# Ledger of designs, part 31: VHH binders against DNA-directed RNA polymerase subunit Rpo3 (rpo3)

Target 1, 262 residues: DNA-directed RNA polymerase subunit Rpo3 (rpo3), of Pyrobaculum islandicum (a1rse3)
Amino acid sequence: MPKATIVEKTPLFLKAVIEGAYPSLVNSIRRVIISELPVMAIDYVVIVSNTSVMYDEMLAHRLGLVPLTTPLQALPPIEDCETGLVDPSECTVRLMLQINAESDKIVYSGDLVSERPDVVPVYKDIPIVKLVKGQSIILEAYAKLGRAKEHAKWQAALASYYYYPRIKVLDEKCKEECKDICKELTNPFECTFNKAWTCRDICGDRLIVEWDRYKYVFWVESFGNYDVETALREAFRILKKKFSDFITTLTQKAGSLVETKV
Below, E stands for the ipSAE of ESMFold2; O stands for the ipSAE of OpenDDE; V2 stands for 0.75 times the mean of E and O plus 0.25 times the DockQ between their complexes.

## First folded at step 21 (VHH; framework vhh_7z1x_3)

Design b3x (from z4 with F114Y; at its last look DockQ between E and O 0.71; V2 from the best seeds 0.58)
Fold by ESMFold2, look of step 21:
Structure b3x (fold): chain B 262 residues (1-262), chain A 127 residues (1-127)
Amino acid sequence: as target 1 above (262 residues)
Amino acid sequence: QVQLVETGGGLVQPGGSLRLSCTASGFTFSDYAMNWVRQAPGKGLEWLSRISGSGGSTYYADSVKGRFTISRDNAKNTLYLQMNSLQPDDTAVYFCARTTTREWSKTGIKIYYYDYWGQGTQVTVSS
């Protein structure tokens, strides 16, 4: 039975020991977190005026990479947006950038004005472009829910894991000899699996590195669109939906096979 | 060919009202989102309002929200801007503009433009 023990948790970061799970399950969770979590990101712009030195395509690209807060509980599931079950306008947010420079200034992500106060730049101080006196940027930006598997601008989080190493130091001289790689040889959260094996190459048989195939150190880092707890809940929801849909397909297919053979 | 013609500008006293019209021709009006933009003397452009092709969605700049109302009559190919509680700093040339439906992008973020603009109509608010 899979078990998770929290080692470190902040709003945007989680590290845990996972035990009793096949690598395929742990990797499935990791992949969903990396590529399938929905976030709001600018998908298109309508340019009214851009007299800055930055051409339109580059300006749009930089705006697309501005992370936006994403209130998953207040938005329809992305699947409902994709199938047309809900009005597309419920899945789209308009932001306005309207700057006429009366003196030299830097346009920041915080200059975007959102129609929806719960979908705004996560960081207000991302520089977009420098304007000199007399230059203008006026555009409408439209954000929609999307996933990193379609484009990196929708990346919500990073996640990875490594096997939980068990380290036995038979000669205390190894601690000094491997100090530049692992400050604490027996700390599995600092001396990771790969680092432990690098130290084994240095120390030889004076260092024993063991592991369990079903025990891992797993970590997740959110980009700020939502906290790591929300990201994990959404990842689990997505996985459950995938398996539910698969079982429904098998049940429908099995019924069809029985019906046609009977 | 595509043509947008604004009418309804003029002189009005502070606190007064005006209704601008923008008559469209040369395209299927209901297929396009339409916009109002103004330019005060010696100033840059200021986006004011947008309405979807069907008229179902409207958007306003904070500076005019609650005072201005955008609407359209697709049977008459006409865009409107009702302006109430006008003040001297509303003095400007007012333009209607059409949002293109053609995407101008090779990768990543889709880009659209205002491809046709009217000639503008002068609104002057003074005592």
Scores: ipSAE 0.653, ipTM 0.864, lowest interface PAE 0.7, mean pLDDT 90
Fold by OpenDDE, look of step 21:
Structure b3x (fold): chain B 262 residues (1-262), chain A 127 residues (1-127)
Amino acid sequence: as target 1 above (262 residues)
Amino acid sequence: QVQLVETGGGLVQPGGSLRLSCTASGFTFSDYAMNWVRQAPGKGLEWLSRISGSGGSTYYADSVKGRFTISRDNAKNTLYLQMNSLQPDDTAVYFCARTTTREWSKTGIKIYYYDYWGQGTQVTVSS
């Protein structure tokens, strides 16, 4: 069974050593994290009035990039949203922006008023548009649960991995020669396998760089929609579901083949 | 030609009620979401409420939630706004506006507009 040892953890970041796993599995986890994690993002906007100098397209674009808190535990599974199993309204949140500038001001992400207190801008100080006296922004923004594979606005996290580097320094001078690439050449968490490999080009036979086929350094960073633990739990849920679905499909096809041979 | 005509405005005492109507013509009424928006003297526009084409979905601004009710009769091509518990700060010109079905998404965000507006009806809440 694969084993993960946490090396570093914050609410938004996690680094771990994974052992006993195939590259395909680790890469699958990475891919799910970067492309399939569900998150709320503004999807469409109804503009009542925009008398600012900013084009509607730019305004909408900026709104779409405002990260929103996403309480996955309080929301339907995204699969239910996608299949229409649940009412679409359960997968959508309305945010209002109604600003009439009586003086020069900057409209911020925090000025968005959400109908759900648990779906709000992660950061309140993202500037949206500058208004001068007499200008106004009146709009309805609707956030939907989505995935990054559809659009980048629904990306919730970054993730990457590399083979756990096994470094043997045969000449200490190599560390100095390679310091611009890897300040800590023998630290697998600071000097990635790829960097170490590059150092090999510099040091030649003075540096041995090896790796373990089943040992990896894996890291994930959340954008703040939810914490990294939530992200990982959801990623595993999605992955398990994919495997289950795959097995089901495979079994069905196998069964059908047997029937056709009779 | 698309036309929206608001009626039902007037003078009412605080705590009173009014029912606004918006009669639509020149388009298939049921295909469009409709909105109520108001503008108080010296103030900007304020969105109040929206109802889907079918009438199945309704939305309200917090300022009017629980007091105002949006509805529509597609057979009569009419939009309604029942306003209860009116307050002096509700004094404004009230407009009905059609949400366009046209969308464009150059930046991954779908954008909709209010493409047609009525002339507005004056609502005055005063003792």
Scores: ipSAE 0.432, ipTM 0.705, lowest interface PAE 0.6, mean pLDDT 90
ESMFold2 (binder alone), look of step 21: mean pLDDT 82; pTM 0.817
ESMFold2, look of step 22: ipSAE 0.648; ipTM 0.866
ESMFold2 (binder alone), look of step 22: mean pLDDT 82; pTM 0.817
OpenDDE, look of step 22: ipSAE 0.412; ipTM 0.698

Design b4x (from z4 with Y59F; at its last look DockQ between E and O 0.71; V2 from the best seeds 0.53)
Fold by ESMFold2, look of step 21:
Structure b4x (fold): chain B 262 residues (1-262), chain A 127 residues (1-127)
Amino acid sequence: as target 1 above (262 residues)
Amino acid sequence: QVQLVETGGGLVQPGGSLRLSCTASGFTFSDYAMNWVRQAPGKGLEWLSRISGSGGSTFYADSVKGRFTISRDNAKNTLYLQMNSLQPDDTAVYFCARTTTREWSKTGIKIYYFDYWGQGTQVTVSS
């Protein structure tokens, strides 16, 4: 029976020990988290004026990288947006950037004004560009719900795992010899699987590195569009839907083959 | 050729109302989102409002939301701006402008522009 033991949990970060799951399942969740979670991100702009030193394409690119809060409960499921089951306008949010500099100033992400108070820059203090007196930036930005597998601007979170290492120190001098890599050789959350093997290369047979086939340290870091709990719930929802769709396809295909036999 | 002609500007008392019109010619009006932009004396441009080609979607700057209403009559090729509760700070030249449907970049964030502007109409709010 797979089980998870929480090591660290904050609103935007989770680290856990996972036991009793195949690597394929753990990696499937990791991949869904890094590439398939939906977030709002600016997809196009309508530029009215840009007299700043930053050319239009770079300005648009920077705006596309500004993380936006994404209220999944108040938005359609990403699949409905992608398949057209809902009107595209339900998956789009308009924002305005309208600055006429009357003195030297820095334009920040927080200067974007959203039509929806629940879809706004996650961080209001990201510098976009400096304007000198007399310069202006006036544009309308359109954010769309999307996934990182289409473009990296839609990345919601990072996730990774490593095998849980078990370390046996046969010569205590290894602790000193490897302290720049692993401060605590026997701490699996500080001396990760790869670091442990790096120390093994240094210490040779004086350090034994073992691991369980189905035991992992797994971590997730949200970019702030939503908290890590929301990210995980959505990741499992997406994975469950992928399996459900796969099973439906196999059943329909197998049924068609059976119907053609006497 | 594409032409946009604003009318309806003039002098109005504080608290008064004014309706601007923008008559479009030389293109299929209903295919394009349209905008109102103003420029006060000695100041930069200020975008005010946008309406979709069909008229079904509108968007307003916070400075005018609740006081100004954008609308269009596609049968008459005319864009409107109803301005209520006018104040001296609304004194400006008002322009209508067309949003292009041509995309300027395919490999990054898509970029669009205002490709045609009217000549502007003066609105003066003074007692």
Scores: ipSAE 0.611, ipTM 0.845, lowest interface PAE 0.9, mean pLDDT 90
Fold by OpenDDE, look of step 21:
Structure b4x (fold): chain B 262 residues (1-262), chain A 127 residues (1-127)
Amino acid sequence: as target 1 above (262 residues)
Amino acid sequence: QVQLVETGGGLVQPGGSLRLSCTASGFTFSDYAMNWVRQAPGKGLEWLSRISGSGGSTFYADSVKGRFTISRDNAKNTLYLQMNSLQPDDTAVYFCARTTTREWSKTGIKIYYFDYWGQGTQVTVSS
C-alpha cells in the first residue's frame, strides 16, 4: 500500500515522500491536480459601461484570472454541474463591479462585490484597471465551476514529482563543481533527481545517482482558491471516481461481449 | 429596425410606487435577456436588473433588491419594472437595454453587451 510522509506543509503548499506507488499512480494524481480540480472563475461578463482606456476583452481577461475562493464543501460536485443534475444557478456566482471615478483611481479585485460571501477574490489588491476622473466601469461578472483542462483560468494548483534521488558522492570536490546546479547535492528535497542527474554529467564517475522505482518526492502548490488539503482531498475524490467509472465501463463491455458470443 | 420605448415615468412622492414599461419591436423579444439601467443627474450609469429571455431568471442590484421587480410579457413584447418604496435617490432617467451575446473571446471569457437602448423615461421622487 502506498505511503505518504509529509516533509513540508503550509496552507498553500505540501511536499511529501511517496513510497510503494507506481509512477502511473503518482502521475495520475499530478495530472488530476493540475487539470481537473474544480474552482470558481469568472466565465462571462456583461459590460454595462466601460469608459476606461482598457479594451473590454482585456478587462474581461483580467477578471477571469482573478482567483476566487471556492468552498467545495458548500458547492455541488462539479460533475453534477456538468451533467445538469443541479440547478445551474447553484454552480454560478454573480460578482458586480460598479465604479464611477470622481478622481484618478485604480480599480482592484477587492472592488468586486460577490453575491456569495464565500466566493470572493482571494486577493483584494489585484489591480484591474486605472480610471481617471469621469471614467466608469459598470459590469456584472459570472463565475462558474470549471476545470483547468478547459481553460487555464480554472487551474487551482500546481503539482510535480520526481524519483527520490539516491546520491553517493565519491569525491567531495564534486559538490563544489555542482554547487550552481545543486547547492545541497545530497539533499533530496533541494536537489531534484533531474538536477542530480545533471550533476552526474559534470562529475562523471565521482557521483553515483540512483533512484527507487517506487519512491518519489511529490509537491503541491495551491493558488489560494482553497487550501492544499482541500485540493488533495478533491483530487483523490476525482481520481477514485475516474477509476470507479472505468471499472464500471469495463464490466459493462465485458458483459456485452459475452452476450454477443452467445 | 430594433426599437425600445420606455414609458411610465413621472413624479412620485417618497414611499410611492411606479411601474415602468419598455415596449420592444424589430426583433424576437423572447430571445433576448433585457435589462433596466438608470442614470441619475451628474452620476454614471447604474445597472438595476436583468431578466432572461424566457423570464425564468431575474437578477437585481443590491440597491434595488426587495423594492424593484423586473418582469416581462413576451406576448406583448414588453418589459416591466415595478418600483416600490421609492426614495429621492431613485431619481434618474431609467433605460431599458437589450443584452447581446458575443462569441467566445480569445481570452476564454464571454462578453455580453447592451447593444440597444431606449430613450429613457424620467423618474422623479420628491416631496
Scores: ipSAE 0.324, ipTM 0.633, lowest interface PAE 0.8, mean pLDDT 90
ESMFold2 (binder alone), look of step 21: mean pLDDT 83; pTM 0.832

Design b5x (from z4 with T99V; at its last look DockQ between E and O 0.69; V2 from the best seeds 0.49)
Fold by OpenDDE, look of step 21:
Structure b5x (fold): chain B 262 residues (1-262), chain A 127 residues (1-127)
Amino acid sequence: as target 1 above (262 residues)
Amino acid sequence: QVQLVETGGGLVQPGGSLRLSCTASGFTFSDYAMNWVRQAPGKGLEWLSRISGSGGSTYYADSVKGRFTISRDNAKNTLYLQMNSLQPDDTAVYFCARVTTREWSKTGIKIYYFDYWGQGTQVTVSS
C-alpha cells in the first residue's frame, strides 16, 4: 500500500515522500490536481458601464483571473453542476463592481462585492483598473465552478513529482562544480532527480545518480482558493470517482460482450 | 430598427408604488435578456434588475431587492418594473436596456453588453 510522509506543509503548500506507488498513480494524482480540481472563477461579465481606458475584453480577462475562495464543502459537487442535477444557481455566484471615481483611484479585486460571503477574492489588493475623476466601472460578474481542463482561470493548484534521487558523490569537487544547478546535491528535497541527472553530465563518473522505482518526492501548491489539504482531499475524491466509473464501464462492456456471444 | 420606449414614470409619495413599462420593437424580444438601470441626479448609473429572455430567471440589486419586481410579456414585447415602497432615494431616470452576449475565446470570458437603451422615464419620489 502506498505510503506518504509529509516533509513540508503550510496551508498552501505540501511536500511529501510517496513510497510503494506506481508512477501511473502518482502521475494521475498530479494530473487531477492541475486540471480537474473544481474552483470558482468569473465566467460571465455584464458590463453596464465602462468609461475607463481599459477595453472591456481586458477588464473581463483580468476579472476572470482573480482567484476566488471556493468552499467546496458548502457547494454542490461539480459533477452535479455539470450534469444539471442541481439548480444552476447553486453553482453560480454573482459579484458586483460599482465604482464611480470622484478622484483618481485604482480599482482592486477587493472592490468586488460578492453575494456569497464565502466566495470572495482570495486577495483584495489585486489591481484591476485605474480610474481618473469622472470615470466609472459598473458591472456584474458571475463566477462558476469549473476545471482547468476547460480554462486556466479554473486552475486551483500546481503539482509535480520526481523520482526520489539516490546520490553518491565519489569526488567532493563535484559538489562545487554543480553548485549552480544544485546547491545541496545530496538533498533530495532541494536537488530534484532531474537536476541531479544534469549534474551527472558535469561530473561524469564522479557522481552516481540512482532512483527508486516506487519512491517519489511529490509537492502541491494551492493558489489560495482553498488550502492544500482541501485540494488533496478533493483530488482523491475525483480520482476515486474516475476509477469507479471506469470499472463500471468495463463491467458493462464485459457484460454486453457475453450477451452478444450467446 | 431597435427601439425601446419607457413609460410609467411620474411623481409619487414616499411609500407609494409605480409600474414602469418598456416597449420593445425592431427585434425578437424573447431572444434577449432585458435590464432596468437608473441614474439619479449627479450620480452614476446603477443597475437594478435583469430578466432572461424567457422570463425564467430574474436578478436584483440589493438596493431594490424585495421592493422591485421585474417581469416581461413577450407576447406584447413589453418589459415591466413594479416598484413598491418607493423612497426619496429612488428618484432617478429609469432606463430599460437590452443585453447582447459576446464570447471571447482567448480570454475565456463571456461578456454581456447593454447595446440598446431607451430614452428613460423620470421617477420622482417626494412628499
Scores: ipSAE 0.290, ipTM 0.623, lowest interface PAE 0.9, mean pLDDT 90
Fold by ESMFold2, look of step 21:
Structure b5x (fold): chain B 262 residues (1-262), chain A 127 residues (1-127)
Amino acid sequence: as target 1 above (262 residues)
Amino acid sequence: QVQLVETGGGLVQPGGSLRLSCTASGFTFSDYAMNWVRQAPGKGLEWLSRISGSGGSTYYADSVKGRFTISRDNAKNTLYLQMNSLQPDDTAVYFCARVTTREWSKTGIKIYYFDYWGQGTQVTVSS
């Protein structure tokens, strides 16, 4: 039975020990977190005026990289947006940038005015471009719910895991010899699996590195679109739907084969 | 040839109302989102409002929200701006503008522009 023990948790970061799961399951949830979590990100702009020194394409690119808060509970599931089960406007948010510089100033991400107060820049102080007196930027930005598998601008989080190392130090001199790699050889959260094997290369038979095939250290870091708990809940929802859809496809295909096999 | 012609400007007392019209020709009007933009004397452009090609979606700048109403009549190829509760700071040349259907996708962010503008109509709000 899979078991998870929390090692470290903040709103944007989680590290846990996972036991009793096959690597295929752990890797599946890691891949969903990295590439399939939905976030709002600017997808297109309508430029009214840009007399700044920054070309339109670079300006648009910078805007696309501004992370936006994403209230998943108030938005349709990403699958409904992608399949057209809901009106596209349910999955789109308009933001406005309208600056006429009366003096030299820096335009920040926080200068974007959103039609929805729950979809706004995560960080309001990201510099976009400097304007001098008399310059203007006036544009409409349209954010769309999307996933990183389509484009990196929709990246919601990083995730990784390593096998939980079991370390036995047979010669205490290994601690000094490996100090630049691992400060604590027997601490699996500081001396990770790869670091432990690097130390084994240094210490030889004086350091034993073992592991359990079903025990991992797993971590997730959210980019701030939502907290890590929300990210994990959505990742499991997506994975569950993928399995359910796959089972449904196999059942329907098997039914069709039975009907066509005469 | 694409043409946009604004009419309905004029002199109005504070608190008054005006209705601007923008007559479109040379293109399929209903295929394009349309906008109103103004420019006060000695100032930069100010975007005011946008309406989708079908008329189903409208957007307003905070400075005019609640006072101005954008609408369109696709059968008459005409865009409208109803302006109520006008004040001296609404004095400007008002333009209608068409949003392109041509996009740039090079950076992963699609870019659209206002490709045609009318000549503008003067609105003056004076005691």
Scores: ipSAE 0.565, ipTM 0.811, lowest interface PAE 1.0, mean pLDDT 90
ESMFold2 (binder alone), look of step 21: mean pLDDT 81; pTM 0.803

Design b6x (from z4 with T101Y; at its last look DockQ between E and O 0.86; V2 from the best seeds 0.50)
Fold by OpenDDE, look of step 21:
Structure b6x (fold): chain B 262 residues (1-262), chain A 127 residues (1-127)
Amino acid sequence: as target 1 above (262 residues)
Amino acid sequence: QVQLVETGGGLVQPGGSLRLSCTASGFTFSDYAMNWVRQAPGKGLEWLSRISGSGGSTYYADSVKGRFTISRDNAKNTLYLQMNSLQPDDTAVYFCARTTYREWSKTGIKIYYFDYWGQGTQVTVSS
């Protein structure tokens, strides 16, 4: 059974050593994290008034990139949203922006007013547009649950992995020669396998770089929509579902083949 | 030619009610979501409410939620705004506006605009 040992953890970051897993599994987890995690993002904007110097398209684009808190536990599963099992309104949130500048000011992400207190800008200090006296921005933005595979604005996290490096330094001078690539050549968490491999080009036979086929360093970084733990839980849920669906499909097909041969 | 004409505005006492109408012509009314927007003296525009083309979905600004009701009669090409519990701060010119869609594919965001506006109707709430 695969084992994961946490090396580093913060609310937004996790690094772990994975043992006893195939690359396919680890890569699948990575792919789900980067492309399939559901998050709220502004998807469409209704412009009532924009007298700023910023084009509506640019304004909308910037709004789309504002990360929103996403309470997954309080929201329907994204699959239900996608299939129409639940009312679409349950999968969407309206945010209002109404600013009339009486003086020169910067409009920030924090000026967005959400109808749901649990779906708000992660950061309140993201600048959106500068207004001068007399200018105004009046719009409504609608956020919906989505996935990064559809558009990058729905990306919730980054993830990557590398083979756990096994480094043998046969000449200590190699460490100095390779310091620009790997400051800590023998530290698997600071010197990635790829970097170590590059160091081999420098050090030649003075450096042995090996790896464990079933041992990996894995890391995840959340963008702040939810914490890294939530991200991982959701990723595993999604992955499990995919496997289940796959098995179901296979079984059905297998059954159909048997019926055709009888 | 697309035309929107607001009616029903007037003078009302605080706590009173008014019903605004917007008559549309020159387009298939049911195909478009319609909006009410107002502008108070010396203030900017304020979006109030939207109703889908079919009338199945309605949206309200927090400032009018619970007091105002948007509706439409597609057979009559008419948009309505029932305003109850009117307050002095509701004094404004009220506009009906048609929603239009512009897709900008590269940004991944859909942008909606108001492409046609009525001339507006004055609502004054004063004791």
Scores: ipSAE 0.319, ipTM 0.644, lowest interface PAE 0.9, mean pLDDT 91
Fold by ESMFold2, look of step 21:
Structure b6x (fold): chain B 262 residues (1-262), chain A 127 residues (1-127)
Amino acid sequence: as target 1 above (262 residues)
Amino acid sequence: QVQLVETGGGLVQPGGSLRLSCTASGFTFSDYAMNWVRQAPGKGLEWLSRISGSGGSTYYADSVKGRFTISRDNAKNTLYLQMNSLQPDDTAVYFCARTTYREWSKTGIKIYYFDYWGQGTQVTVSS
């Protein structure tokens, strides 16, 4: 029975001790968080006018990197968008950029005007391009729900884990000798598994580093499209759906062999 | 040779209506999304509306939504803009423009732009 103990939690960051799970499960959750969480990101642009010094391809690239708030509860599940179960327009948001420079100015992410107030730049002050007097940028930007496994612009969060170290200091001089690596040798949240082994290389047999095969320190950091709790719930939903779809595929294959209907 | 020719502009009183036409030649009209864009005197361009090649999808800027209606007749190679409840700030040169695609990257940002524009038709709303 897996157990989690919260060590640190803010809206955008979580660190926890996980016990009683196989490494394969913990790594599966980590990989889903890193590469499969859905966020809205600009996927294509329709350029009406761009007389800036930045050519269209670079301008579009910069816009694609602007993180957007993503109201998962108000959008279809990413799987429905990807399989075509819903109309593509349900998974797309239009933003307009319409700037005519009357003087030298910087165009910011906050100058994007979204058709949906719940899908907007996470930060309004990201510089996009500099304009001189008389230059214009007029475009439509279309954001689409997507995942980082397709392109990094859809990155929602980072996650990692390490085995929970069990450290015994046999010679207190190791604390001084390893101070630049681990400020507190016995603190598993500061002296991580890898740092502890680096200190072991310095102290030799005077420092014992052990670990439990089924005990981990796990952390998640959201990029702000949504909070870390939302990111975790979506990651588990995605993982659960993968297993559910696998079971459905197996039963459909068995049903096709015997031609049974439900 | 691709040509786009706007007609139907003119002088109207506030609250009036006009219907603009854009006749296309030199390409397969139904393959391309089409747009209306306007430019007021001394001002920059303002995108107004787009319609898909089939006519099945339409898009509008907030400034004209509910007052303007884009349509097309693919048999006549003609794009239309029905403009109702015209106001003095609708005074502008109105252009039709063809959308085209330029692939930048299969995994990056897709870029569409307007490769052909008409010469424009003047719409003036004044009393």
Scores: ipSAE 0.436, ipTM 0.766, lowest interface PAE 1.9, mean pLDDT 89
ESMFold2 (binder alone), look of step 21: mean pLDDT 86; pTM 0.856

